# Designs tried in a protein design chat: VH-VL binders against Interferon-induced very large GTPase 1 (GVINP1). Part 4

Target 1, 242 residues: Interferon-induced very large GTPase 1 (GVINP1), of Homo sapiens (Human) (q7z2y8r1479to1720)
Amino acid sequence: DKRLFVLSILGLQSSGKSTVLNALFGLQFTVSAGKCTQGAYMQLLKVEETFTEELGFDFVLAVDTEGLRAPEHSNKSKDRDNELVTFVIGLANLTLINIFGENPSEMQDILQIVVQAFLRMKQVKIFPSCLFVHQNVGEATATDQTMDGRRRLEQKLDEMAAIAAEQEQCLDVTCFSDVIRFDVNTHVYYFAHLWDGNPPMAPPNPRYSHNVQQLKSRILMTATQESRGNIMKISDVKSRVQ

## First folded at step 19 (VH-VL; from h3 with heavy chain Y106W, light chain R52K)

Design i8
Fold by ESMFold2, look of step 21:
Structure i8 (fold): chain C 242 residues (1-242), chain A 121 residues (1-121), chain B 106 residues (1-106)
Amino acid sequence: as target 1 above (242 residues)
Amino acid sequence: QVTLKESGPALVKPTQTLTLTCSFSGFSLSTSGVGVGWIRQPPGKALEWIAHIYWDDDKYYNTALKTRLTISKDTSKNQVVLTMTNMDPVDTATYYCARDYYWGLWAFDIWGQGTLVTVSS
Amino acid sequence: EIVLTQSPATLSLSPGERATLSCRASQSVSYLAWYQQKPGQAPRPWIYDASKRATGIPARFSGSGSGTDYTLTISSLEPEDFAVYYCQQYSDWPYTFGQGTKVEIK
């Protein structure tokens, strides 16, 4: 009877996904205790009853991974990483792709994982929505000069989609927009420093609060659109690994 | 065109150190997920994976051989180097290098021609 | 460490016959591949992800299985198919190979 929107957060282990969840949902939802299973932390968020009619769902299930790539170089498993990706993306109505900092190697790693995962979902005819959240970037990178950064991201996503399509033998994929619905101008959010000063308990940057509102608005818009069309249930997820 | 080629000595005496180089072209170890592994095959026997290195410098070794192995890469030269110490006649084998891709569905998709290393006398 | 056991060690058959090669893992794996090797040559990628043929591999080859039990089937042997076939898991470290199954002409 109750309507559930599933939001997944996918990112590297050190990406600050929990900070984003706390900022987005800590003030407007009743939070149940979380549960960790198979490397994913799940939180059930109850929508206040006065808003359920407006939003079209009663609960949000937030699914967060501990990370797709362990910080320790020897604590890496292909089976674990791919199982987590399948679980997280296959459950979700909307997946947030979390990128922390400006390290080029970490950005490339998460982008490649994401592109590969969404291509696999396309092969099993699951069409998830995604948003990119780029945290802890310099204020100049997050400002009006981000047009160059957005173009570079789009180029990298297209390159990676072409490589993934070759590897998966998908002849109909030549760029990232062939894989999922994506607009680099509306689906990418930049957050300057999450903490104003010294980590970890520093208060949020004032600019962070504005970007949180924009991201929250986009998430709720996506959730409303999915509730009208097709809210995916766990039983509707097709196993990629089985 | 993607190619890999192994180079190194054909003959090594017991207790010496073997150094093998894998030179490749048509791809880069800077690409996320790309790795190069070493596999050996003693004459008439099965394949044995021995060492691996990825784009992010993660390294893996066969547990029985770990204390004798060192793998490294030079991304600018498109090379991976394997060093094996204290060679013994049982290490006589053809040594292959091969490419894989960590994030995808692949296994070792492209192999070198192999180089026979004989350990004797 | 995941041990792969292939059976039979040798499979003697005539062209046109169906060949069935088995690979059993000591624990469940998610990624398994098959390689073909002929004398004096490097192994060639044949099947990846348990059931997907590498580029250019004939449709008479099919891979199947999951968990601990995997099978490579050749529906009708051709003269070029007589070789040694190895399975390999690439799910968890260390990556390991089976000991091989030799498919030879009877």
Scores: ipSAE 0.016, ipTM 0.567, lowest interface PAE 8.1, mean pLDDT 74
Fold by OpenDDE, look of step 21:
Structure i8 (fold): chain C 242 residues (1-242), chain A 121 residues (1-121), chain B 106 residues (1-106)
Amino acid sequence: as target 1 above (242 residues)
Amino acid sequence: QVTLKESGPALVKPTQTLTLTCSFSGFSLSTSGVGVGWIRQPPGKALEWIAHIYWDDDKYYNTALKTRLTISKDTSKNQVVLTMTNMDPVDTATYYCARDYYWGLWAFDIWGQGTLVTVSS
Amino acid sequence: EIVLTQSPATLSLSPGERATLSCRASQSVSYLAWYQQKPGQAPRPWIYDASKRATGIPARFSGSGSGTDYTLTISSLEPEDFAVYYCQQYSDWPYTFGQGTKVEIK
């Protein structure tokens, strides 16, 4: 049985999830506008043997997911989304929550589902981690916007935690940090635009590459920490999927 | 008010089976996220986790003691029962039951007063 | 199992002094709690999730740490603070406790 670190990503449809995964690890998930990913797709990445001892795992299992709140699924999308999110979060050591737009309604819905899923994991003594990736952040307002963005996100997460707690009959959960270990200052990453200008003629944005590197470093750090406590074997993953 | 109380024999002979009951009030083990654990403490020594049971009947045992332990719940009576077989003087300890609340983030938030169990011939 | 090692075994201090208690895990843990225990009493929850004070716990107590290293700090000791403190991990089964640190009056 080989040791696995499982990384998953969740987010709205066409929010750039696959792009992020591809950029992080040189993966080949399909990147397209619209409904390109259905369900969950997994890629197994072999860790270089020279690093397996340091990292504490042999493989990274990257899990790409179908976009949440797909317009084509209309009212049936909520239940499906809940199932998908719960499954993906339960499977992963670390889940990336990808946020692209600032639509309050869409964001709230996703956050609620995510928080509820984490609560469900906690009740069964599964302790996954998460990082937030907020994409398409402008350069000019990066510091102030990020501070405000963090505050807003934290507030929303706390609100959703309270709601989820009530729904799940969890007592005395008042904030998101009561659900999982979370620091809005260290667990949220803001990404610049992928392109410097308007495609197809625009060059890649160097800042995006930098942001990817920062996130990658964080992921590896998290993976190393997790591997010391909650190393999953291939057999364990199979069991969780069933 | 949430309370837990341990009950059982104060004296057990070697090789006999210990049965402890944790009676609690102020909460229900039918509530999602609620668990009850047993912890023991030999005189002058550290705490040792023994067993745990959750609302959904999920059970966990101390690895070293697993073969000797059985934990069960009676939700209707608000009781958790722990049995430990083949008792030995080394098992002499104060036994506590405690509630696990807050979906595992708070560990044990409410404790019973404990009951001293002495294993002696 | 995850082994928690607390240090020092005994900490002798005077009221008003700063106390620093260490809890080291044999492997990384995500969830750590501290309990206070006085003679003849059951343990009382003190700190949970590494840094959160239980209800009614004075602000002079603080918890910190991540990974394998955790610390309980008492900024200024009060007479009622002299007790044994235990750390516990509840990140993985089996749950495990440290051996305890006794904070005693000098």
Scores: ipSAE 0.016, ipTM 0.559, lowest interface PAE 7.1, mean pLDDT 87

## First folded at step 21 (VH-VL; from i8 with heavy chain S28R, light chain R53K)

Design k3
Fold by OpenDDE, look of step 22:
Structure k3 (fold): chain C 242 residues (1-242), chain A 121 residues (1-121), chain B 106 residues (1-106)
Amino acid sequence: as target 1 above (242 residues)
Amino acid sequence: QVTLKESGPALVKPTQTLTLTCSFSGFRLSTSGVGVGWIRQPPGKALEWIAHIYWDDDKYYNTALKTRLTISKDTSKNQVVLTMTNMDPVDTATYYCARDYYWGLWAFDIWGQGTLVTVSS
Amino acid sequence: EIVLTQSPATLSLSPGERATLSCRASQSVSYLAWYQQKPGQAPRPWIYDASKKATGIPARFSGSGSGTDYTLTISSLEPEDFAVYYCQQYSDWPYTFGQGTKVEIK
């Protein structure tokens, strides 16, 4: 019975979810613009034996998910998106919430459903973690935009939390940090463009690589912390999936 | 305060086109997740969903009525418009518009007061 | 489409009695709402997500159920509770309503 750390990623269609996962762990999820992830794809990563004691788990289960509001699914089904988000968040120790671009409207598309899912988990005494990954942030505006971006994100999350609280009749929830442990300064990562210029001639952006490493470090830190309290076994994962 | 109000003709002749407008305040249809639906109720009968439009202009129609229905929005005016062609006396009903939120757990959480539309020669 | 069947069509009870309203779906639904409607008024949201009460709804009301079977219960009827109750699914398009249950005074 091996110990698992489950990492999942959620985000809108074509937001670069698979790319992030691939970069983090050298995975081979499909990243082509022409193909969308259907459902949830899982890859099991074996932790080297030399690190298993330190990390506290034997495997990482990486879960790549279908993009929310995928164009291929023209029928807005509350069931589908909510089910997917709830499933993924419930399954994972840590969920990456992937946001692409600077458009605040895009953020709104997934924040409510994510917040609701976390609130639901809290109600059943499941306490997963989350990190936000905001991709495609321009270099020139990175510092000022990041602070403002963080504030905006926090505000939005708090608003969504309030809405969710009302809907779930949770009077003790007033902000997102009441739903889960969250600090906008430490739980939000801004990523540069993957490419330095326009592909295919553009080289990879070194900043992107650096960003990935930072995120990876945070993920591993979180994983280590989680392993001390609630180590999932393979058998547990099967039970949760069913 | 969130409000919706239906407006349109109270009387329509058979075969004519009905145009109803839902004017709302207290929210924007540009907000992600926000939707407005039309529901009708013949006198003494059950509720029937007719059409729905979301912030991203995604539209849904009652299957039986689809060929007769067009729903549109004017975000700048905070209005949703429903057109129904080839009206028949059987279409006599109180027509409601109501708000929903796609990402929420709610269905129609706020309703207009409804407008009675009578189809008669 | 998902057909919702409510039963009974009419429920005649006296104040203080327990009312049990049923809503059955032709297929499994995840999102079900109940509305209360009084004569000459628009429907009012009453229960959402099967069991969650709208703001201001008295404690004597409760919703339950999952899958295809849902129930609205009034533990002790008050005079103001006599109305028509509609269930609605919003799990899949097209949205559909039940035919309603009229709770009337005996």
Scores: ipSAE 0.305, ipTM 0.736, lowest interface PAE 1.4, mean pLDDT 89
Fold by ESMFold2, look of step 22:
Structure k3 (fold): chain C 242 residues (1-242), chain A 121 residues (1-121), chain B 106 residues (1-106)
Amino acid sequence: as target 1 above (242 residues)
Amino acid sequence: QVTLKESGPALVKPTQTLTLTCSFSGFRLSTSGVGVGWIRQPPGKALEWIAHIYWDDDKYYNTALKTRLTISKDTSKNQVVLTMTNMDPVDTATYYCARDYYWGLWAFDIWGQGTLVTVSS
Amino acid sequence: EIVLTQSPATLSLSPGERATLSCRASQSVSYLAWYQQKPGQAPRPWIYDASKKATGIPARFSGSGSGTDYTLTISSLEPEDFAVYYCQQYSDWPYTFGQGTKVEIK
């Protein structure tokens, strides 16, 4: 009878995923010990009993990957990387796509991995939700050019969708919105640096905290909507993990 | 239009080093997931994969041949170069280059026409 | 290294007959492709991911299988189908090809 919401964080190897998780869930949850399984770190978060009725689930399973091109994986294997991405996205009710910094090459790599994974899910009629988290961007991107930043991201996603559609021979896909329901204005969150400058001397960046609360609200809203439609029991998750 | 074309010597003497160039157009090796592989086929025999390079410079070699092979790329020229040392008459084959896409479901979706390399005295 | 064994080595058939080509892997694979090759030509991509047809491949071709056992089927042979067919795994390095099955006119 216990209900589980599965939240995945997917991205290239980066310590920023753990920071977002810690910021999101330190307040309303009792944290169980984490477990690493199949190249993914899983952490069970118990929802405090006073919130379970409002939220519609009893636990959150936070799934974090060790990264698709992690240094400890010296050989590329199409099976290993595709299996990990399929597992993480296919298991999750909501996937956070973590993009760190403004490196064009690194951002392009993660976007292509993500778009291909969602196209693959569409082909098997699985439609998980996603949110993009773009961390440690410059203040100009975070404060003064958010519309330009969102437009550039949407253009890149559309380009990657076209490439993935060619590889999957899916001629009815020409842009990212053909792959998954996506609104760049509500599904993309830009985060400034956690600190204004270098710790330990730098003060906390107040916009980071606000953006985290906005993201948390969206995650919980999505979880509430998903809990009424497609959230699964814990026994079903064990079967998917097997 | 996506194309690949192999170029290099048609005749090589035993012990010499073979250098083959794959020139391509219609795609860039800097695109995430893109790779180029080399496959050879001795006359009348089966296909044999021999070397591979990806957009991030990861490289893979056929285990029986790896001590003789070097693969490299020049993304600005849209070229991949294969070098094979100490050529022997058994290395006589048609050499193909082909594109793959690591994130997709295909192995090799576009092939070059191939170039025959004969190794003889 | 994953060894792919194709059978039969040669399949002698007449136009209109059904052809069944087998590819067996020495260990389980997740990704398998088929290529068609005619004399003097480069291999042509035919089937990918075990069962998906490349663009423009006739409906009479189908691929199936999983794990270690894979099949390419031609439901009714046409004269242009007489060629050598290779399977290839791309699940793990090194990538490997089968030795080929020659489909020839009886």
Scores: ipSAE 0.025, ipTM 0.589, lowest interface PAE 8.0, mean pLDDT 75

